VH-VL binders against Peptidoglycan synthesis regulatory protein ReoY 2 (reoY2). Designs and how they scored, part 30

Target 1, 183 residues: Peptidoglycan synthesis regulatory protein ReoY 2 (reoY2), of Halalkalibacterium halodurans (q9k656)
Amino acid sequence: MGKWVSVAEKRQFLKWFLTQQLKRKDAKRILEYLLQHYHLLEQVMFTEEIRGRERTLVISTLQSDEPGFAFYLYRRKIEDPIRALGELQANPADPIYLILHFHGKAQNHQYLQMLDSESREYIKRFKQFQAYKEETDSLIEAVLIENEKKMLLQQIDEALDLKDERRFKDLVKKLQELDRRSS
Key: E = the ipSAE of ESMFold2; O = the ipSAE of OpenDDE; V2 = 0.75 times the mean of E and O plus 0.25 times the DockQ between their complexes.

## First folded at step 13 (VH-VL; framework fv_pimurutamab)

Design i8 (from m1 with heavy chain K99R; at its last look DockQ between E and O 0.52; V2 from the best seeds 0.00; counts 0 for: pae E 2.4 > 2)
Fold by ESMFold2, look of step 13:
Structure i8 (fold): chain C 183 residues (1-183), chain A 121 residues (1-121), chain B 107 residues (1-107)
Amino acid sequence: as target 1 above (183 residues)
Amino acid sequence: EVQLVESGGGLVQPGGSLRLSCAASGFTVSSYYVHWVRQAPGKGLEWLGIIYRDKSTDYGNEFTSRFTISRDNAKNSLYLQMNSLRAEDTAVYYCATDRWSGDSYSEFDYWGQGTMVTVSS
Amino acid sequence: EIVLTQSPATLSLSPGERATLSCRASQSVSSYIHWYQQKPGQAPRLLIKDASNRATGIPARFSGSGSGTDFTLTISSLEPEDFAVYYCQQYSDWPLTFGGGTKVEIK
């Protein structure tokens, strides 16, 4: 019971989620229906896993690369939100698994607390990979900047040897921009 | 016989606190969603909040910080804790049940008789 | 918050007359409207569910209609016990709200 998400928590989060633009605007009706019909909302469980033997809704915002809407039932895929809503209405006691795709999911602690353990671990691993990728990209950029500085300094030395004032000024400007990027 | 009975009303000074009870008899309240609604003398109805079967709650905007709804399913009862009471909180307070019956929700088909709360100095 | 505006505020009629009560929502509530009757000193009584469905035990003289933003409660022929205050209530969004009421009184 300490791991259960309350109806009030589900309602609050879904109202927030609905402030965003959805890829499938007619999918908004399903979430609005759940908010009004709290017997169905009791059956909602947030997950990141499509469960082939269970009802699973997938709803995505515009910012996501994921499909805008899908409803999985008995290893079948339903892409019509109106048909999906009819299924929920006909089977009100069955679990409703809900996958939401939106920007900032990995940093949304309210959402993460509502997920099952397996889904939370997936998000945690994805967040760790993103941090590793950003760290690696930063190290690569630092090496590239250092090599570019070396080339600019050589070119500045050449411009001084040739007394090429215009080229010298252009190269110094480039070096100043590069120093700003490395600070 | 199915009944809801509110109790705990009375005269309270501004700034005071009061706990209202709603006791159910003749049915098991744990299978119901329960709302609190109030009515100032000679005025209309105002929804205060709902308590769900899992004991979580939602409130009207003004009541979020001052009022708390709870339930004790073992005692077949619900409670409304009211703090920092003001003269404008003077009203009859009702509890009302709501059950799933197909697609119809938030229909208040069982009401208590109400308990009067008077906030005055 | 969805505001429900009921009109008229008071409706003065005689027994046997037809009463028409209006409820207008500030935004669409689809058909998520209930109607209640309240007599002096009593708790409200549910009359109509979901705009048009009579609650159990409600006489056929009561009927409801409308969708979206405009709703009507009709009492086809007033009986002496029908002189009361009538409220509409929406459940399309939280907080639940009631209209201000229409008092149906003896002329």
Scores: ipSAE 0.480, ipTM 0.769, lowest interface PAE 2.4, mean pLDDT 86
Fold by OpenDDE, look of step 13:
Structure i8 (fold): chain C 183 residues (1-183), chain A 121 residues (1-121), chain B 107 residues (1-107)
Amino acid sequence: as target 1 above (183 residues)
Amino acid sequence: EVQLVESGGGLVQPGGSLRLSCAASGFTVSSYYVHWVRQAPGKGLEWLGIIYRDKSTDYGNEFTSRFTISRDNAKNSLYLQMNSLRAEDTAVYYCATDRWSGDSYSEFDYWGQGTMVTVSS
Amino acid sequence: EIVLTQSPATLSLSPGERATLSCRASQSVSSYIHWYQQKPGQAPRLLIKDASNRATGIPARFSGSGSGTDFTLTISSLEPEDFAVYYCQQYSDWPLTFGGGTKVEIK
């Protein structure tokens, strides 16, 4: 399940993460606590999924669309970081799973390297989906532009047939503008 | 009785290498964190690095490139490989264990008697 | 790294006197500081844990106090065996660091 990650790597990453603006400012204390206690940090596993009976922390930055903080404990959701910290302190020998949400997570190589295999696959699939979506959107835009161009060309032909010089000039300008925007 | 015994110290020339050993008895080190700390003659204590239970390691910044900590759980021993030794590396080298009890953290509760390393031409 | 400054460097006292040793951190370390005693020719020995908790077997005359950046080790009444060097050590941040030590010597 979990990928082996050194305490040093975890520490470095979490230090970076702490430079980000957290949605829940009081969640910072939990991460600081982990950094101050390598016994606990060693037990931290990075993941993207909430699984079964695992103790799982979820912490998000301000730029994330996810909730700022959650602690899952035996199918219980705790939203108070202080309470969560208390539980960690009371049971220091149990594993800790950590989900972090931040901007650019899917492109953060350091983070991806720390994730378990299942989580990495999840991120990979998500990235693929995003890529397809972007491609689709681009295609749609291209089709719309092409259709608009076709319409303008037809109107230009009509203006020519009717010997409407004024309309012709206006339509040509519109076509030129469209070409500039699509380039 | 819990005991740590360092060995492998001695005289070495600058640029040389030395491998120190820390043998544990009375307890199993595989369940604990082990630190290396050195002390130059007449000077204070300096933390060198740690080896975790999963055999991963961390070092002081100045030691990362030259020093390597390892462990052999079967032999209940720890090692400090030192390369490119310098005169300023002359010191007594200690291994110390963090026998985490769950109540406190990162304390060195057991120490060896140390082994002296002298780097001199 | 967090720098721990111990003062005084040397403390000369007589048996029975009170010893007060200071450890100042360059930044807040909360209570994440330990004290060690080192006698001549011996390895350090854990004395105080987390600023104020005596380690196992440590006499009651030893006490620790402080939080944040300022910490104090107190020996209420010095015994002959207490003349040694004392070090503070923090684990609030990486790397772990020690103070420069205070030598308690006989006057």
Scores: ipSAE 0.826, ipTM 0.918, lowest interface PAE 0.6, mean pLDDT 93
ESMFold2 (binder alone), look of step 13: mean pLDDT 88; pTM 0.896

## First folded at step 15 (VH-VL; framework fv_pimurutamab)

Design j1 (from i1 with heavy chain S103T; at its last look DockQ between E and O 0.02; V2 from the best seeds 0.00; counts 0 for: pae O 10.5 > 2, placed apart)
Fold by ESMFold2, look of step 15:
Structure j1 (fold): chain C 183 residues (1-183), chain A 120 residues (1-120), chain B 107 residues (1-107)
Amino acid sequence: as target 1 above (183 residues)
Amino acid sequence: EVQLVESGGGLVQPGGSLRLSCAASGFTVSSNYVHWVRQAPGKGLEWLGIIYRDKSTDYGNEFTSRFTISRDNAKNSLYLQMNSLRAEDTAVYYCATDKYGDTYSEFDYWGQGTMVTVSS
Amino acid sequence: EIVLTQSPATLSLSPGERATLSCRASQSVSSYIHWYQQKPGQAPRLLIKDASNRATGIPARFSGSGSGTDFTLTISSLEPEDFAVYYCQQYSDWPLTFGGGTKVEIK
């Protein structure tokens, strides 16, 4: 089901990923080790899902809101990168599932092409949801601003009817500020 | 016994092309990582590139556009295609690999080298 | 790319003397340094792996040390066959690079 990814492609992407700052600096050692030991890099499979019956490595950049490092093996979670590296070295022929969290992941075509089909579809749907949420939030804000404008205009009319010059000036100032926000 | 034998070197004019061969015995080229390295006369060593087991390649920046590494599994051989040659490409060209396909980028085995001379 | 600077360029010594060869990296390479020996008309020969581990069949008089940016190859007592050029090579980052070499020659 999956598309094969060459060692050269994996190496190029991980080298780029390492130009970013990691939340866990000691996790950098694992990725650098993989880049230097391409028989391990051959076993790397990019994914977005923790595999309970497989080895899954999670590494995050500083800008991500995800945990900086985790390594899942069977039903265990290892939070020490040095211990995780030891397990990778001890079992060099087994798949290494790798989840990377970084800014702009959903828009990174190189990364998306390296993911398995299930993970690719997950990110595609998340991107669609995020765009829809932004559109909906913008519409709601526009409605709230419009309602506030209508209320201010009524209050301005009342101030004019009552010849309340101070209130009129204050309300016009508020309306001008709201117009700037709605532009 | 592991052996690497380079061939195809010779005299070529600037702008010309040349194809070098690296014939392997004692190991399978498709299960190993093989590199090309060159050495200009009286100078040091310069890494040119690698071919991985999956046939993908990486090159030094200077060589990406002019040099191509390839492999023929049936002949247990690999090749370096060099195009647009210039005087600074004059060198002995080696192929090199590790012993058993472990990826520590240590060159346990080297060929004898083949000389390429680029001159008018 | 990572530049490896070897010093001295030439080391003139007599058999039986100690040779000390330096390799300095332009950035940290941890311990990802190999050393090679090359005699005239021959391909390089792997001597030391990962800064300090002798390759198979390499005599005990060869030793390596260092980490980070500063590395040393030591030949404790030179024998006639040790007069050659020595190169360091890093594999911490692509492209792989070699030092410029240190020629060990008979005084």
Scores: ipSAE 0.107, ipTM 0.645, lowest interface PAE 5.9, mean pLDDT 86
Fold by OpenDDE, look of step 15:
Structure j1 (fold): chain C 183 residues (1-183), chain A 120 residues (1-120), chain B 107 residues (1-107)
Amino acid sequence: as target 1 above (183 residues)
Amino acid sequence: EVQLVESGGGLVQPGGSLRLSCAASGFTVSSNYVHWVRQAPGKGLEWLGIIYRDKSTDYGNEFTSRFTISRDNAKNSLYLQMNSLRAEDTAVYYCATDKYGDTYSEFDYWGQGTMVTVSS
Amino acid sequence: EIVLTQSPATLSLSPGERATLSCRASQSVSSYIHWYQQKPGQAPRLLIKDASNRATGIPARFSGSGSGTDFTLTISSLEPEDFAVYYCQQYSDWPLTFGGGTKVEIK
């Protein structure tokens, strides 16, 4: 269940969100409509999950990697904002779940405060995942560099053993370049 | 001026298929909601289905398996494909649309209708 | 589906008389109901929107009222051209549904 949020807080946040560039321009109409209708805004709950039992709006800014617009009418997916709006108008008393995708939402305190506990945890996990991924990528890179160094060193030794001066020089240069790149 | 013109009606055998057309003018079908509504002789109106701007569709519960609404934007036309026709499908078939395309709930403009008769 | 029941099925009146048509919904439809007029051999015409708003070009003698489950279409003074069949239609829930219609005929 979503956290109780005042209509004023919702309104303020949505007004801010509307200042962002939306991937789907026509989705703006839905948000504007919500802002113009207090009773609908009261039914809006911010979330990060799509559930089959809920009417869920998904709206994204240009900076997001997510689709620009979707309306999940329970088990149906509607991609037409006007259709979605019509449905909302036809059933104004039903809850509206709103997923917003925008750059920095995980760090947006206002947004996080409006999310339900489950969604908040989701974002938290996502942040952790990103952190782990970054760490993992860094680790992988480090390992690859180390392995490359080891190979170069072995080759250098071989070149020395074979008294191949040219190869030695080339390999040393490669090693030096690798060291510079890893620094 | 907004105008809808239905065509394709006629006599068909039970179990047969028929495709109706709705030619639109004065507006772009892809920019509006368009409905199919039928009326049996001497009976009331029955909503069959709608096609939305994104080409998605909804139908009356009893029509989902037999009827299909589609649209050709290039021809600015709609279609109603009717399969497994029954005697009770005998009716005048109308296409209708909203005035502004902001709502799907009202029928501001209607065609003249096309008669479909299902009989042996 | 939401069932709309219109009454009476037939209303026989004379020109100049007041006509009162009823539409009852099987469940609440709020104000999400429209009224249509249909004359013989013609397509229906939108008459009243959202229970009480006259459509464009509709004479003032036509009015709609009601909310929830009970709706009324009133013609304050019947004109000869008003003798027709009237249908209510809801859009509160899918599928869209029409009432059975009320025929207003000349007495």
Scores: ipSAE 0.000, ipTM 0.549, lowest interface PAE 10.5, mean pLDDT 89
ESMFold2 (binder alone), look of step 15: mean pLDDT 92; pTM 0.934

Design j2 (from i7 with heavy chain Y100T; at its last look DockQ between E and O 0.80; V2 from the best seeds 0.00; counts 0 for: pae E 3.9 > 2)
Fold by ESMFold2, look of step 15:
Structure j2 (fold): chain C 183 residues (1-183), chain A 120 residues (1-120), chain B 107 residues (1-107)
Amino acid sequence: as target 1 above (183 residues)
Amino acid sequence: EVQLVESGGGLVQPGGSLRLSCAASGFTVSSNYVHWVRQAPGKGLEWLGIIYRDKSTDYGNEFTSRFTISRDNAKNSLYLQMNSLRAEDTAVYYCATDKTGSSYSEFDYWGQGTMVTVSS
Amino acid sequence: EIVLTQSPATLSLSPGERATLSCRASQSVYSYIHWYQQKPGQAPRLLIKGASNRATGIPARFSGSGSGTDFTLTISSLEPEDFAVYYCQQYSDWPLTFGGGTKVEIK
């Protein structure tokens, strides 16, 4: 079944995570509370999936594009960390699913080892998508450059046919600049 | 009756090793959070580390490389393995717990302590 | 690590007097402070847990207060058995730390 993660491993990672700047500074109190209450920390499970029927905390560092804090409980969303803390205190035996957003997550071996298998696969797909996007952007740029060259060559032919010397010189200059970009 | 009994203290040369034992009765060590604490003669208390219910451990900053806490559930006992001992490790060593299985680190049960003396 | 500074180091008082012991933390520990009493040759004894809650069997003359960084142990009227060393302990962050102690001694 799921991967077993020791309390010491969870504490060590969360202590490291807390050295970073959070988007919601008041969310820091929740993580500090978990670190001080290891019977709750025992219930923490790292994931990348919001669990609509379970308690899920989402906490983000300043470098992330994600919202700074959210707590999901029975398909309700709580955006106040203080209210979320009250729910954790009231239900100490229930699982606590934790989503952390921080820079370098896909490359953090310690974090990836603590995730469930579905969440690890999700991060793998995200990493692959970023690689595909970079490749696609490069291909699109090459196509756009080629199309612009074709247009310039046609316009140069027109300028020659009409004996428009100034336009010809301007277009040749543009073509030379475009050739430099495509090299 | 909750009882903790430390043993294994004594005189050790600098650089030596010593293993302390903590025998527990009246509660189950595997369902609790048990700590080691020491007190140098005439000085205050110093926390050494904790063993969690899952047997993982955490230590005070200086002790991670030299001290190891372990547990034998069948014997209901804890151990503190101390290596590379130094003169400043001379102290009375206690094991402590709250027996409730809480994480509030309120030490309401202590052993009598065992004395470790490190001298050349 | 969180440093706990206890003051005074020594408090010389007579039986029947009120003792006020201070514990100041280097950063907020919220209310996560315990107090212990220690007599010579004995292990510490838990007195106050969570800043203000007396442990089982502790007489009503012992009380604790404070939050954040400043905490106080009060003994309303000293009895002969109360002359001992008192330690505060925080459980807000690792490593767990104790104060340096306040020795309450007979004047």
Scores: ipSAE 0.327, ipTM 0.686, lowest interface PAE 3.9, mean pLDDT 86
Fold by OpenDDE, look of step 15:
Structure j2 (fold): chain C 183 residues (1-183), chain A 120 residues (1-120), chain B 107 residues (1-107)
Amino acid sequence: as target 1 above (183 residues)
Amino acid sequence: EVQLVESGGGLVQPGGSLRLSCAASGFTVSSNYVHWVRQAPGKGLEWLGIIYRDKSTDYGNEFTSRFTISRDNAKNSLYLQMNSLRAEDTAVYYCATDKTGSSYSEFDYWGQGTMVTVSS
Amino acid sequence: EIVLTQSPATLSLSPGERATLSCRASQSVYSYIHWYQQKPGQAPRLLIKGASNRATGIPARFSGSGSGTDFTLTISSLEPEDFAVYYCQQYSDWPLTFGGGTKVEIK
C-alpha cells in the first residue's frame, strides 16, 4: 500500500517536475490537468512498478533514458497522451499510479517520501546495483589499462633491443598518453 | 438543502487574532472541498484558501503564514484561523463549496458571510 | 498568479439592452473560467461554469463564450434584476483568482 501523501504535497512536487523538460512535450498536458483538477490529484499515487491491475502513467524528462510517455491501462499500453487523458477524465474516481523518471530521482528526498515502501526499496536496490556496476566497470577499465601498459612496455623493450629509435619514441609517447588518461 | 453559515466575525485590533467558523448542513464537509473567500468593503472577491477532502490545505500566497484552514468532521464545520491581523484584512468572509464530488472550483454554494473589522 | 482583467469597470445600460462584459486573463486558462453575479448585500451567485455553461436556474438570456485568454459574458436583454456586479474567476492555476468585477448599472 502506498504511503499517504497530501494533495498539497503532490501539487508542489508536480509543479516542480513540470519545470523540467519533458521528453514528450504533449505529456505535459496530462500533468497540468491533474494539477488543475484536484479530485484526480487525490487519486494519484507515486510508484516505481507497473502492475497489470493498475492504471499507471509513465512520464520522463529529457535527461532520462526511459521512454517519454506510456499509459498502462491495466494490461493495455497506450502511447497517446490524448487518449490517456481521455481515459482519466472518463474515470476520475479510479486510482492513478504515476511513475516519473528524471535525473537524480534516487537522490530526491521529496520524491522518495512520496513513494510507497516497496517502491522505495526498489529504488534503493537499483541504486546499489548501479554502484556495483560502476565499480565493476571501473575495475575492468583499470585491468584493461594495466594490460595495455604491459604490452607497451614489452614493445618498448623490443624496440630497445632492436635499436629502433623511432619506434621507441612512438611507444613512449603512447605510454605517456595512456598514463595521462588513467590518472 | 445545502447551507453554509459563517460566524465569529467582529471587531479586532491590529495584530490580533480571530477564528471564524463555517457550519455546513445538507452535506458532509469531509466529502467535499470547501473554500474561503473574502471581500473588502466596496472591493472585489479574493480567494483565501481551500481544504481538501484529506484535510490538507492550500492558500493564497499572501495568506500562507497568517491564515490556517481546518475542519471538524464531528461538528461538520470549518474554521479560518487568522493571526497578525491588519487593517487591510477588513472584509466580509465567505465560505463556499462546489457540488459534492466536483473539483472545478465552481462555487455553487455560499454562506452569507461574516464581517471582520480590523481597527485600532 | 493569473491576473483577470474585467472591462469595462462600469457599464450603464437600460432595461432591454444587450450587455457585453469582458474578462481577459494574463495567460491561457483554457476554458477554466466561471462567472458570478453579486447583488448588494448578498453573496455571489454562480452564473456560468467553464466559460459557456449556465449554472442551474440561470435564465437563457445569460451566455458565456471564449477560450484561452479572452472571455465574454453576454446578457441578451437586461432585466431589472440583472443590474449587479459580475465577476469572472479562473481555476486553471493556483492560487484561484477573481477579476476586478464589472458593475452593470441602470442608465
Scores: ipSAE 0.713, ipTM 0.855, lowest interface PAE 0.8, mean pLDDT 92
ESMFold2 (binder alone), look of step 15: mean pLDDT 91; pTM 0.922

Design j3 (from i1 with heavy chain D98E; at its last fold request DockQ between E and O 0.71; V2 from the best seeds 0.74)
Fold by ESMFold2, look of step 16:
Structure j3 (fold): chain C 183 residues (1-183), chain A 120 residues (1-120), chain B 107 residues (1-107)
Amino acid sequence: as target 1 above (183 residues)
Amino acid sequence: EVQLVESGGGLVQPGGSLRLSCAASGFTVSSNYVHWVRQAPGKGLEWLGIIYRDKSTDYGNEFTSRFTISRDNAKNSLYLQMNSLRAEDTAVYYCATEKYGDSYSEFDYWGQGTMVTVSS
Amino acid sequence: EIVLTQSPATLSLSPGERATLSCRASQSVSSYIHWYQQKPGQAPRLLIKDASNRATGIPARFSGSGSGTDFTLTISSLEPEDFAVYYCQQYSDWPLTFGGGTKVEIK
């Protein structure tokens, strides 16, 4: 299922999370309420999955690309934090699944240790995929630069054959700029 | 009927250590939130920390390094371990619990307190 | 850390009089204030929770009001057993803190 996460650990992390600016400022009240009412904090489970048959709270910092707040309850999506808080108060024994979006999440060791195993593995695979994508994009760019350089050398040879000095000088300038963009 | 009884107070030299006990009856300590609070002679109340149902703890800012709260579920008891004691730690020490299932940091039930005196 | 300032430090009154005790927070605590009574040689007793709700077994002469930063405990008609020290306590933010107390003493 995952590592057991104490109330004290949840409190420490959420207090840290609240030092950041939220996209939806009134969502701050929900997290503050959880910190003040630790019988609810006991029910919090950090995840990266929206749980369609259970309660899922999504809260994002200003630096995230994600929407600032959403609360999923069975077949409903609630976008008003005050209504969401009322539901949490009315059903205090039910699990509270919490998705947090913030900068540096994939590198935050404390957060990753608090996630369930499936959510933790998803972030790990996503990070690996992004690294492979960056490497592949770099290789593709190098191939494109090499092909452009080959084309320029061919055109330089052609300009020399035709004794076109103006074209030759333009092409050499382009080749010099392309060399500066690469090794 | 909820009852809390502190014990283990006494005279201690500066730099010494002392373990206080809090024996509970009428409720189970593992199902409740229990706090330690102290009161220096002639002074007000000062919160020391809490132990949660899962045995994890939080403390007042200045107590984290010297004081440790723990719980023995089999004895239905809590403990406050105090190390590196100073004269300013002289106080009556109380344990207090919230009403069953509550987490509004309201101290519904208190023990009688145990006196700790730190002097050379 | 939230500082709670209680005033007056001492309130000298006679039995039957109305007592009004103030507690001011250094920042907003919403309604997250509790009040306690402490008689000499005894542990504190919870009186009022969440600014205005009497705890179990507390007589109706005790009432609380306020929100934000300013809170009041009122004892409508003092009984002999009400001469004690009264403390406010907040739970809006960590660490939990108490006020310095108001001593209600016989005139």
Scores: ipSAE 0.673, ipTM 0.859, lowest interface PAE 1.5, mean pLDDT 88
Fold by OpenDDE, fold request of step 18:
Structure j3 (fold): chain C 183 residues (1-183), chain A 120 residues (1-120), chain B 107 residues (1-107)
Amino acid sequence: as target 1 above (183 residues)
Amino acid sequence: EVQLVESGGGLVQPGGSLRLSCAASGFTVSSNYVHWVRQAPGKGLEWLGIIYRDKSTDYGNEFTSRFTISRDNAKNSLYLQMNSLRAEDTAVYYCATEKYGDSYSEFDYWGQGTMVTVSS
Amino acid sequence: EIVLTQSPATLSLSPGERATLSCRASQSVSSYIHWYQQKPGQAPRLLIKDASNRATGIPARFSGSGSGTDFTLTISSLEPEDFAVYYCQQYSDWPLTFGGGTKVEIK
């Protein structure tokens, strides 16, 4: 179900990708091998999903939260790049699905153009989810700050009522610091 | 026996276009990789581009905008479309293929070439 | 692109002599170098594969060596039919590139 992409485009992108720092250094060998052997590169299709009926490589950069390397030989997971490469070499006519995780993936136009429609939609949804999450987190933080401010203000009032000058000054300083942090 | 025969060369004016043909026999063009290489008179070899089994192509950087490689599986032939020709494009043009198609970019088989002359 | 520099440009020798041709790459190409022979009026002919492997039908007097950036084609004893132009070619990176060639001529 992969999208057809020219060998030249695959090569260009993978060359760029290899300029990134990979989590698994030994995974680099697989990509280098693909770049060197275009009869295998022809079989490469970019995707975002692991399917049990496909051979799927997963390679990630340091900036990704995903595992550095995995090779799904249909329903079997292989974590050794050497073994994975061996399988690719033994079956050069079979499709190779490639999942790449790297910073800015959702904004990388070249990568998105190489993905099938389902994979693109997946990335789009994921991006939206991340945006909502960030917004939610920011909102939560704002609420927490406001609550803290309210508490400080109450304590300030109490200090005033008790004519506790020292406590008052300390609390005001804390409030000022909180305001600076929230700006 | 693998054979490649280039044709279509001739005299063309600057700015003109020309399409070269490469007729293959002894193998199926769709199952192998075919390259185009040219050689200016008295000069060295210059790689122009490749057509892969998936029919995609790759070119030298200076040729991407003017040259196009294509394939006709039914005719078992390749083509090099050249546009905006310049005097510097004067050369013998070869098509070449690999013996095993195993991605080693070795030119095991060559045609005899066809001469292209760009002159006013 | 990877630039291949061949030297010398012309090598004048007599039959029976040893010929040593050099090909230097602007960057490492591992062993991804081929050598071709071209006689006047003919298409090039694959001579050496992957720096050191003779192509089919190539006489034993032809040998290739080297790795990384420096490669050598050696003809142990020149035969009359060996006087030709020789080219190195890399496939380590795209685009594929050829050297400028070395002409082996009769002294």
Scores: ipSAE 0.848, ipTM 0.921, lowest interface PAE 0.6, mean pLDDT 94
ESMFold2, look of step 15: ipSAE 0.645; ipTM 0.846
ESMFold2 (binder alone), look of step 15: mean pLDDT 91; pTM 0.924
OpenDDE, look of step 15: ipSAE 0.844; ipTM 0.922
ESMFold2 (binder alone), look of step 16: mean pLDDT 91; pTM 0.924
OpenDDE, look of step 16: ipSAE 0.821; ipTM 0.916
ESMFold2, fold request of step 18: ipSAE 0.664, 0.618, 0.633; ipTM 0.858, 0.843, 0.851
ESMFold2 (binder alone), fold request of step 18: mean pLDDT 91, 91, 91; pTM 0.926, 0.927, 0.926
OpenDDE, fold request of step 18: ipSAE 0.832, 0.820; ipTM 0.912, 0.907

